VH-VL binders against o60147. Designs and how they scored, part 107

Target 1, 175 residues: o60147
Amino acid sequence: MLEKNKYLYIFRHIQTNQVLLSQGNVLKKTALFQLPYPLQKPVAPNGMRPAKLRKDHWVPLLKVEFPNESMFQSVFMQLLNYRKYRSVQPLTSDLLKLPIPVRRRKIMRQEVPNTIADLADILNKEKFPENSVRLQLSDKSDSEYADWPPSVQIDSEEIKLSRGFREKTTVDEAR
Below, E stands for the ipSAE of ESMFold2; O stands for the ipSAE of OpenDDE; V2 stands for 0.75 times the mean of E and O plus 0.25 times the DockQ between their complexes.

## First folded at step 5 (VH-VL)

Design w5 (framework fv_lerdelimumab; at its last look DockQ between E and O 0.03; V2 from the best seeds 0.00; counts 0 for: pae E 18.9 > 2, placed apart)
Fold by ESMFold2, look of step 5:
Structure w5 (fold): chain C 175 residues (1-175), chain A 120 residues (1-120), chain B 109 residues (1-109)
Amino acid sequence: as target 1 above (175 residues)
Amino acid sequence: EVQLVESGGGVVQPGRSLRLSCAASGFTFSSYGMHWVRQAPGKGLEWVAVISYDGSNKYYADSVKGRFTISRDNSKNTLYLQMDSLRAEDTAVYYCAREPYDSSGFYDYWGQGTLVTVSS
Amino acid sequence: SSELTQDPAVSVALGQTVRITCQGDSLRDYYASWYQQKPGQAPVLVIYGENNRPSGIPDRFSGSSSGNTASLTITGAQAEDEADYYCNSRDSSGNHLVVFGGGTKLTVL
């Protein structure tokens, strides 16, 4: 039997909340190129790229099982395009007034909710068959960042978290 | 060799029920998603239903939803289609078909079909 | 909607080349597959993916695609190629998992 990849893996950074998309259950070093890198200006508008991939700093955020490889490829490329589009947008006046460290943290903290919302938006726009897409989260409360189409089954069992992560902060703790 | 053999077709009156079977051999049946596809006399192919390899997911064409039930018994290597509230428009040859991999959306092997005629 | 459109009939002279087309919006995201059906017989897969041929299908069958259109090409058509040809693909409208084209009757003159 010839099987093709139909799984999307999404990781988050335990300290910064940055997000990386992966075709495999282990991150490759080249995944870091998804993050912005400030070559021309002293401050990246939409986040920072770590100097190297520390595999113990990246934990599973979610996993998606698609019906087939072509559906996976379409969604994966659209997610990368959403991130690229967001990364080139001008900073708002309010963000530019913040101290640089505070600005960076605010931008990076939005990557998790933004990525989850982007995924749901794509799945709502691409009419997959009912119950054909299986979504598994490390924290089921993260599903609340978006409204999911009927095509999505949210798995009742959470993903096993990797060792070496710090405790997840809540919305109330961030205020 | 992969083989699919449909049975259970026949002539029935509108409103009656009929159960089709598809006996599978030559492959590990429990590893493959299975479909029913029908063809009315002189007409084209119409997708009817699909069941995942373990039976956990089932999907139906709008024209049969609520009337037809797809099922499988992996211990007997058999696919089923329970057809209730049959209508004249359900008259067709019914084929079972195998997906080459989960949710591929195309079929590498077909049975020879079984004829269902719904007539007064 | 997400329907697949095929011309209902095409003709080809013996030994000549013919192209059968299939059009639909879902073909932008999903490959088409092609089936041959002779009278009184079950469909037989002849092309899947972009241009993959199952074992036992002659080399004269090939597939291609561009945009929302998929094509089945038969080079050097033979009398035995006279059949109905169907394309299928995924149905992304949310109503069905798969959709078939209406079929193209190929006549070999």
Scores: ipSAE 0.000, ipTM 0.450, lowest interface PAE 18.9, mean pLDDT 81
Fold by OpenDDE, look of step 5:
Structure w5 (fold): chain C 175 residues (1-175), chain A 120 residues (1-120), chain B 109 residues (1-109)
Amino acid sequence: as target 1 above (175 residues)
Amino acid sequence: EVQLVESGGGVVQPGRSLRLSCAASGFTFSSYGMHWVRQAPGKGLEWVAVISYDGSNKYYADSVKGRFTISRDNSKNTLYLQMDSLRAEDTAVYYCAREPYDSSGFYDYWGQGTLVTVSS
Amino acid sequence: SSELTQDPAVSVALGQTVRITCQGDSLRDYYASWYQQKPGQAPVLVIYGENNRPSGIPDRFSGSSSGNTASLTITGAQAEDEADYYCNSRDSSGNHLVVFGGGTKLTVL
């Protein structure tokens, strides 16, 4: 039986390219809490949170399998921390010249590569055992956004998940 | 070294107001969400309020909503809790606590707390 | 808001193993964290996530989770481990709401 708690799923929004982290193969409403409120002051770079979760608007970006839940937890928390750090960084002069809606969109477009780069950086620093972390991408080309440490084994097979979720496993049904 | 130091506690009558402060040092205060947690004498821990790193988001426990206001001054590395319309049941040691990760719901550092006593 | 439940008191003999359990619906979606509190002191984080120990916390402390439960295990209890232990987690009903368990008094015999 698969232990879902050692799997990290990352989804991207098909329109905005916003990124959501998921501890399971099904996106939950609470995942939206990862996104800032649109009316926050100061306005977050990606200050857009949908009112409701439309699962069909989210596609899998990547799946990571960790050796155990502890390692998963460490990386997951660090990813959130990296996101926070990025959100508080000053905007570049080029971005400040743009209207707010355009600025937001431009920043959101960087969420996918930024998240991938964050993940790679975190994994590089963690120094996990060689080939102990399995990375599966929906688009293999996305792996090019970062250099991956020896701990990461990139699957040759792309993710075959439906939008926003994977069918429930026996373990999921038992919860 | 990370430090959190609460102050402003004391004895007040019901209906009165009190303002607590939490002075932070040893870390980038402006990068962290901060919480207030209280503990009535001889009782358990109760979450009170949270404020985001930039002060843009605030949430309160139902027991204090409408009466308490959480705020922060990042330029002073200080967290505040304005307590209005105090009640006897608000009597507690009030802790400020740091949330290291977004929406994680746990605290890696706590202050030593400041006692608030509401009595006639 | 969601509720977390703990046994109010447990005992363990010196050098033996004890398990403190926290239960609640929020734990299905969120990790629990555990805090040790001694009389007259502030709580101290001992376990967070599935099984992460902060720096300075002895390795005899460990965490686990299953379904709607989370557990703190002390393997080889020491006299200094006598304290109140609280679990907490994010509340499933709110954005940044947090819920605590009622606490467990651990006596080391």
Scores: ipSAE 0.029, ipTM 0.613, lowest interface PAE 5.4, mean pLDDT 87
ESMFold2 (binder alone), look of step 5: mean pLDDT 91; pTM 0.935

Design w6 (framework fv_lerdelimumab; at its last look DockQ between E and O 0.06; V2 from the best seeds 0.00; counts 0 for: pae O 8.5 > 2, placed apart)
Fold by ESMFold2, look of step 5:
Structure w6 (fold): chain C 175 residues (1-175), chain A 120 residues (1-120), chain B 109 residues (1-109)
Amino acid sequence: as target 1 above (175 residues)
Amino acid sequence: EVQLVESGGGVVQPGRSLRLSCAASGFTFSSYGMHWVRQAPGKGLEWVAVISYDGSNKYYADSVKGRFTISRDNSKNTLYLQMDSLRAEDTAVYYCAREPYDSSGFYDYWGQGTLVTVSS
Amino acid sequence: SSELTQDPAVSVALGQTVRITCQGDSLRSYYASWYQQKPGQAPVLVIYGENYRPSGIPDRFSGSSSGNTASLTITGAQAEDEADYYCNSRDSSGNHLVVFGGGTKLTVL
């Protein structure tokens, strides 16, 4: 193809396990709008929304390589919609009995497996050509949260951990 | 290029009905919450209603609750406002507006509006 | 209260700095967003969140907030900045309700 390969980057918060989606390998401040209650001022302590983006607190979870922009955009937008759908679902009675901070932590702990399952569901439905999409994980065991379609080739090499300002990630990637 | 085009405005007598449409193009309509906002002649902006991206959640300003119905057809990329039992105070330019982040309550794109005039 | 209060009118000399304020209880919990509206035109988003500008908005526009007050600041005001300016915010009740300020007419002298 004449189009450049496009990448979806998914990050995990090192402490809360919340998930952010990105078009680039470095998070922009606006990525925080993906978290609950956009435009809400920070809640302290232990809210679901960090007060500000700390790039050293967000590490790679997975990376997906698409052969073109249209495939990337289709998957990226659908994945955002899955997260919106999940955020508005009725809570179970067991969750509603919990104090709000405890409830929030339990919900956040499911974001990683839920995001991986949502990605796989989207890719299964898209009917992309066999082996057209390369998936790379920071922890290969995370692939076990989902069944992947024939379109997905799981990279044998795990993602190098990055905290944004590590000097090796930008220079080494350019080589 | 994101475009929102309202239609269906006009002059109508009190107690009658109108249906407004907002045709969306240049973006994935089914991924965005949509709002109606109105502006009476010479007055400020007034929020009217919101509908979630999939149409499952709808909320209304108290001034229109029970008389107006917001809806969407994602297969046609169209937002609607059904306005029943129209009153003189409903006279306004009606805008449709896109919410860039769900539940954020702000709008990155607006249509040019359609005028509704309620008079005898 | 969910009401947002703005001064009805503000003037600024060409090239000078002006602040337009928006006050309300919901602003203790939520950032305001700001819209510019010129006569006969639809509103245009100029600032959202604490201080984010959409693409195409000049960097002379900035936002800030403190307590129950949000401010839109225009540095080096230009003739084309003459317009009505509205703030809006989420209602503090946590519902999907939205409130607008009454608007401020900015006159550039």
Scores: ipSAE 0.124, ipTM 0.684, lowest interface PAE 4.1, mean pLDDT 84
Fold by OpenDDE, look of step 5:
Structure w6 (fold): chain C 175 residues (1-175), chain A 120 residues (1-120), chain B 109 residues (1-109)
Amino acid sequence: as target 1 above (175 residues)
Amino acid sequence: EVQLVESGGGVVQPGRSLRLSCAASGFTFSSYGMHWVRQAPGKGLEWVAVISYDGSNKYYADSVKGRFTISRDNSKNTLYLQMDSLRAEDTAVYYCAREPYDSSGFYDYWGQGTLVTVSS
Amino acid sequence: SSELTQDPAVSVALGQTVRITCQGDSLRSYYASWYQQKPGQAPVLVIYGENYRPSGIPDRFSGSSSGNTASLTITGAQAEDEADYYCNSRDSSGNHLVVFGGGTKLTVL
């Protein structure tokens, strides 16, 4: 039986490319708290926190296996802080020139590569033992968004999770 | 059950030294960063110092830097605060607190505190 | 060092909603945590960031953040919620440093 507490799952929204972190292989409602509060009650397409979790709108991005729960927790919290920091940074002049809807879409499209880069940066700083962290990606090409430290071993197999759910089964694929 | 128990508080004259201890139980002490936080009578909380899980890194508030020394003995599950050159403004209840996640800056468990009174 | 500021006192009627806010530059980079302290007792963690609530803490406690602010919201205040509430976060001025707000005394009417 797998130890749930040492696994980090990252999901992306299929439309907005927003990112959610999960300690489990099933996306929980509480994960939505990672997203900014909207000014009004909106749905996910506006780039803010949706009112309800639509698990079918979230696809797995990557899975990270840590040596222990403590390491997982440390990285998890740091990722949240990185995301928060990024969200409040001033916009570049190039972005400011774009219409608001276009600007938002462009920013959101960067959440996936930024999150991957953040993860790599955090792991570089943590200096975990060599090959102690196992990284599995839904798309292997996503690993190219960052340079990974020696502590990270990239799995040759792609992650096998369904949208917002645990390991793919025949039933899951039908959704 | 996680427990943190501070001891070593008391009344001391200015310029003197005092050593506080925090006994930890109910968790793997050596896996967690530990902090000291103090609270002057009728005042708010003030961060004092932090020590990493292995004791390799230590940081202090400016108000105590050069006078206080944080340390730990993981074999004894004990956190220490050596307070030298004590001042009246150091009068406070001193709490030890556990940082559950490295560099998170928050505490999930606190001791009940030990009172340090610096007076002539 | 960075500073976090809180209103010294707020009041709320029983069953009503109250928001306690913490403000500071550090909050632009880091999440805040909130602690409840009753007279003669040690602080107790009630919320970290927006989604971490310790076991035993009622779900009427929630956290939020915006810009350089963080807020603790009590939805449906109870008499037992009367206490001092402190925010803290990492200090942006140094590595591993921590800073506390001045605290807010919450009175339940």
Scores: ipSAE 0.012, ipTM 0.586, lowest interface PAE 8.5, mean pLDDT 87
ESMFold2 (binder alone), look of step 5: mean pLDDT 92; pTM 0.937

Design w7 (framework fv_lerdelimumab; at its last look DockQ between E and O 0.08; V2 from the best seeds 0.00; counts 0 for: pae E 8.0 > 2, placed apart)
Fold by OpenDDE, look of step 5:
Structure w7 (fold): chain C 175 residues (1-175), chain A 120 residues (1-120), chain B 109 residues (1-109)
Amino acid sequence: as target 1 above (175 residues)
Amino acid sequence: EVQLVESGGGVVQPGRSLRLSCAASGFTFSSYGMHWVRQAPGKGLEWVAVISYDGSNKYYADSVKGRFTISRDNSKNTLYLQMDSLRAEDTAVYYCAREPYDSSGFYDYWGQGTLVTVSS
Amino acid sequence: SSELTQDPAVSVALGQTVRITCQGDSLRSYYASWYQQKPGQAPVLVIYGYNNRPSGIPDRFSGSSSGNTASLTITGAQAEDEADYYCNSRDSSGNHLVVFGGGTKLTVL
């Protein structure tokens, strides 16, 4: 029996710090759909969906291994929902005082810590079994952005992924 | 408070058309996928159709494909279901439902439903 | 499209525990969600995800999953829990993106 997809990969943009979620170890073009539509044509550079996926502009942020695909799917969908929710929230007075380009940049800079915090919050709510979820970070210091539930085991080793993708493992090939 | 209110139901003859509406309030309507689910009298729930938050994607159950059209007007916070070539088996209470997570396939809020009766 | 199957009816004594089970291939990949429906009313979400309850749902309701099955458990059934219960899940088969179980009528004795 083939192993189901139980891995979540999160990438960040090297310039904008935008975040993309991926079910696979290689970013797909469809991942760009996670980013908001541009307000104007051509594509706005800051905080908007680029026209093309440049895989070399994306670096791994973290990898999460779930016990099964069902748990993965639940967390994945909730992460998208959290991001959507934030996008429609009213801006703070401090942000409103800033020019639009500066505002957008500031918001994008928060996507990494927000995503990590979201993940922790979701996992806390899900209440998965103890040490059932394995978290690997590209930067161990990023784990400090949130308190993690007992279900999460943080790897001592940092993630060893290339920009925009990871080579297929034997597990990946078996699917 | 999140509210969904269906309307447009009634009695129609086979082959005729009917348009249902679902008025949404209490949330950012344009941020959520919306579904139609129906329930024949004394029967179970049946998924009918889904439309993405921006209306760019639509999917239908095989039983209604080619006959029903789902649409939305985000400026009016309203979901629609155009039902053409109605059949007796389309008789049901029709619910609109909100999908809180992208492609999750479940619904956190439902309307109270509107009854559609197709009979000669 | 995939099918979800439920027992059409189950009974539970007041204060006792009952489990309603849903079975189908889609459940191998996706969580089930559960809805309570009382006569003349719209369905109400009671469980979603791994084991999540919406606000207002009593903690006596819980969810579980195993293999191609999902279960709704009511620990300490109350009279007001008498209702029809439906499971559903996402489906990637055919043109049906969502599939419902046939429903289970729960009687509280």
Scores: ipSAE 0.021, ipTM 0.621, lowest interface PAE 5.2, mean pLDDT 86
Fold by ESMFold2, look of step 5:
Structure w7 (fold): chain C 175 residues (1-175), chain A 120 residues (1-120), chain B 109 residues (1-109)
Amino acid sequence: as target 1 above (175 residues)
Amino acid sequence: EVQLVESGGGVVQPGRSLRLSCAASGFTFSSYGMHWVRQAPGKGLEWVAVISYDGSNKYYADSVKGRFTISRDNSKNTLYLQMDSLRAEDTAVYYCAREPYDSSGFYDYWGQGTLVTVSS
Amino acid sequence: SSELTQDPAVSVALGQTVRITCQGDSLRSYYASWYQQKPGQAPVLVIYGYNNRPSGIPDRFSGSSSGNTASLTITGAQAEDEADYYCNSRDSSGNHLVVFGGGTKLTVL
């Protein structure tokens, strides 16, 4: 009879603010495929996809608790689809005028606010019961990137950063 | 308007070399990664090579690695393909193509192509 | 990851609807893009991403995708739609940066 709730864990890169979505509180190497593929030479921290996963560079951004697996899977896949969709949209003429390294940095800096807004947009469109979804942030001011539906209860406690201690990351234990 | 114009194709014997050029206009050439894509007569499209916006990263299909060299001159808005040790199977129309976003993997503009024929 | 697979040929009657498919593991991670090529001409982008149509492409062209499959649909096929159609995508394995389908010859009669 163990806990059946499903958790979505979202990480950010400490330097680039790129975002990775995870089903677990520890990133798997395959998570890197969520990032745009570089031309075989990743230019991290200034590039799109790092060559390897450095777990000391990825810290908790937020955690979402869903009451069941189907809600989690729906939201998780929609978030991945939003990122995929954004990656192929026409860029503005102002962005296209920028040198590629500058353009990449501007786009990467938008990943945190974009991901938070995407999550809220998905949750606003879903018909989830009031207070059925718990959201916990590492920085509560990040909730200001979006308007949240009544289904979302925002935890008053921030997630404590644990990556710098060189221990396994667990968002549940930080509550 | 965006234009890509290839040149330098021709008929050559196996083992010889040929250099293709692609003249770009109507956009900031130095801001885009550029590709070569080829098509053998009556056959499908085959990716050949890519070069990053500043020329620092170059990648090749296995079929041409070690024989072809992609390069660019951003001051002349020109993309190049140096083809050495040509083989009969290199006979194709060669297109230059622009990738509209960093690593999107599709091409919004193509040149008209230049034909390379390798035969004795 | 393997190359993209397309049927080599498809026929459609004038004014009817046709669907051209493209399959591959890379399509789980990346959208397909579609090109039309007429004999002796360069390819022309007709659909990119999920269903984005460049300026000048008729609205009878549309795209869709699900799982590892992408489709190009032409509703109300016209004689000028007779061409070869190629899909392409990024290579999810990282061995090659770009992969193309083998092409589908569309015949309108």
Scores: ipSAE 0.013, ipTM 0.595, lowest interface PAE 8.0, mean pLDDT 82
ESMFold2 (binder alone), look of step 5: mean pLDDT 91; pTM 0.934

Design w8 (framework fv_lerdelimumab; at its last look DockQ between E and O 0.08; V2 from the best seeds 0.00; counts 0 for: pae E 8.7 > 2, placed apart)
Fold by ESMFold2, look of step 5:
Structure w8 (fold): chain C 175 residues (1-175), chain A 120 residues (1-120), chain B 109 residues (1-109)
Amino acid sequence: as target 1 above (175 residues)
Amino acid sequence: EVQLVESGGGVVQPGRSLRLSCAASGFTFSDYGMHWVRQAPGKGLEWVAVISYDGSNKYYADSVKGRFTISRDNSKNTLYLQMDSLRAEDTAVYYCAREPYDSSGFYDYWGQGTLVTVSS
Amino acid sequence: SSELTQDPAVSVALGQTVRITCQGDSLRSYYASWYQQKPGQAPVLVIYGENNRPSGIPDRFSGSSSGNTASLTITGAQAEDEADYYCNSRDSSGNHLVVFGGGTKLTVL
């Protein structure tokens, strides 16, 4: 009888703009499986999967509330499939001409707009009730990457949290 | 024309070492991740190791960790596999294979292979 | 020997259609790629990224996937298609381990 999770949480890396999708308001280490093979460098992120999850490097991008868990699961898996599809496509000749660090940065910078566009594309194709999907962004201008269907209500309040989707409390601050 | 040519295989006793080379031509070697894949006689394919395009990341199958070292010299367009503490079960044809993009997870070109036999 | 399961052998009549399957939990998250290997030769990539063909691979080869299963389909099988076929994918642990299926020997009758 109790409804299961119906929230999608999306995080952005503070330096690379890579994106992680999450079923919970805190990232689990398994979310790193969404990133490509790591290229470990001691001085800077290289756009690959890091060796460990540094939670201080991931900030909220957006949150979506769906009508139910079934719809959440469908959208979540579709988003992962869009990203998997991109990971195996041939690179364009323009990208192949770039030095590899530059190429990787250019590809990674597209993850935020691509993820937002993918989400909107999925929601436009689904037949959700009008205003039944609530979208909250950390930066409302990011909604401009896509055209949203009538099923989406964009929350007037931005996400103000700096490190995750959990609000800090007096107990948390005392830790 | 992309070409990968392995060399350095041979017959060696257990516990000894052997170094394989893979000479690359027909492409910009330093743009590509490279793998070693082996095939025991009459058996299937087994992934062995990968090295990133710039050599900064190396990963190994559990069966070879601590004994094998993958490396590359981008100035010589050459991939290497140093195999130490060889065992009979390491007997196989060893292929080098090109990964066309980091994280692509597939190999678009393979060498012809070099046979390593570990026998007393 | 792998997390990917293939039938060890499949037969097809000349000119007919055959499907070779590859199953594993990692295929829910990662695409399979497919390789053809003829006796005494190195493997050759025939399908990647679900249904992409490298240059030189005839259009009778196609790929598909659903759930934890990937399939290689050869429409109008020819004598030269007789070979071993391997799928590969990433390991389910996500630690850059790559796994191959056990291989399927295709016989063209």
Scores: ipSAE 0.012, ipTM 0.572, lowest interface PAE 8.7, mean pLDDT 82
Fold by OpenDDE, look of step 5:
Structure w8 (fold): chain C 175 residues (1-175), chain A 120 residues (1-120), chain B 109 residues (1-109)
Amino acid sequence: as target 1 above (175 residues)
Amino acid sequence: EVQLVESGGGVVQPGRSLRLSCAASGFTFSDYGMHWVRQAPGKGLEWVAVISYDGSNKYYADSVKGRFTISRDNSKNTLYLQMDSLRAEDTAVYYCAREPYDSSGFYDYWGQGTLVTVSS
Amino acid sequence: SSELTQDPAVSVALGQTVRITCQGDSLRSYYASWYQQKPGQAPVLVIYGENNRPSGIPDRFSGSSSGNTASLTITGAQAEDEADYYCNSRDSSGNHLVVFGGGTKLTVL
């Protein structure tokens, strides 16, 4: 297995808190396909999917290093499925009472904690070897959104904030 | 080039056993989960079984559970399906298929299949 | 196990657009994938995940999802697109389980 394919980067939008998954340290245009289609011709935040990728609007949320590519791929796909599942769930009565624009914003604001929780849930179910997964967060407080299994080692160092990408490391340069 | 080649199919009487093989080439076999999918004549596709990349996990459709056994030999790049207590309804073309991502639930490569006919 | 349902047959005129739909509870949680199968041949993956096309698949093939449904759309149907189309997904009833739809026979008129 190739080491270059064992890293997951998650980015968040600086305004909407929407999240994008990336298999590399630089966001690609195709990442926008992770976002749902807008109801009308959209530019974020009104549109759920921007027409173009503005890299300067996205900052790294976390980085995950997996033991191998297979584990990375599994978790990546599961995260997408979790997102899909949430998108089709009925809205709560509290949300239904809100105007549509306010409702949308509130839902999007929950994507960060939900994604983190999803990741933790997936990793708990997978039961990877102890300390085999390395998690690095841009904000350490974000780790509090979930309970992490023994397989996860949280890095003491926070990742550097870099809009649209992370600086290349020796390992990342191999990609 | 990725290749999957099934073999071992044939005509067999009910209650008998048959072992299918799937020879893989053109990729690192040990990195991928593998599946068996079957198709009865003139019918649709039916999922049969899955085995994880390292062989540690196996799952079966209810229709074959307790009768079929999926296995693999990564040193030989070969997937197997041991079919015991065969029934007429097991008659089908059996395909081996590669799952490109663990737990993804889809297949990017299929073999050409091998026909199993169970008849008295 | 969960089930996926498809219309058994649909038709489309040459050059027109056709949508094949798959429905099932598992699709609320998981993405569907689509396979094309021609007579006497093995299935071929045409769409997976969030509208992803494998290499070699024409761009006239696209995927979408809504609620408990997934759809394969062929925009500008060609004669060679006449085939059986199957959807599949993970089965919500168990880990690593997979379920297929019943298949849809597409006729190009």
Scores: ipSAE 0.017, ipTM 0.605, lowest interface PAE 6.7, mean pLDDT 87
ESMFold2 (binder alone), look of step 5: mean pLDDT 91; pTM 0.933

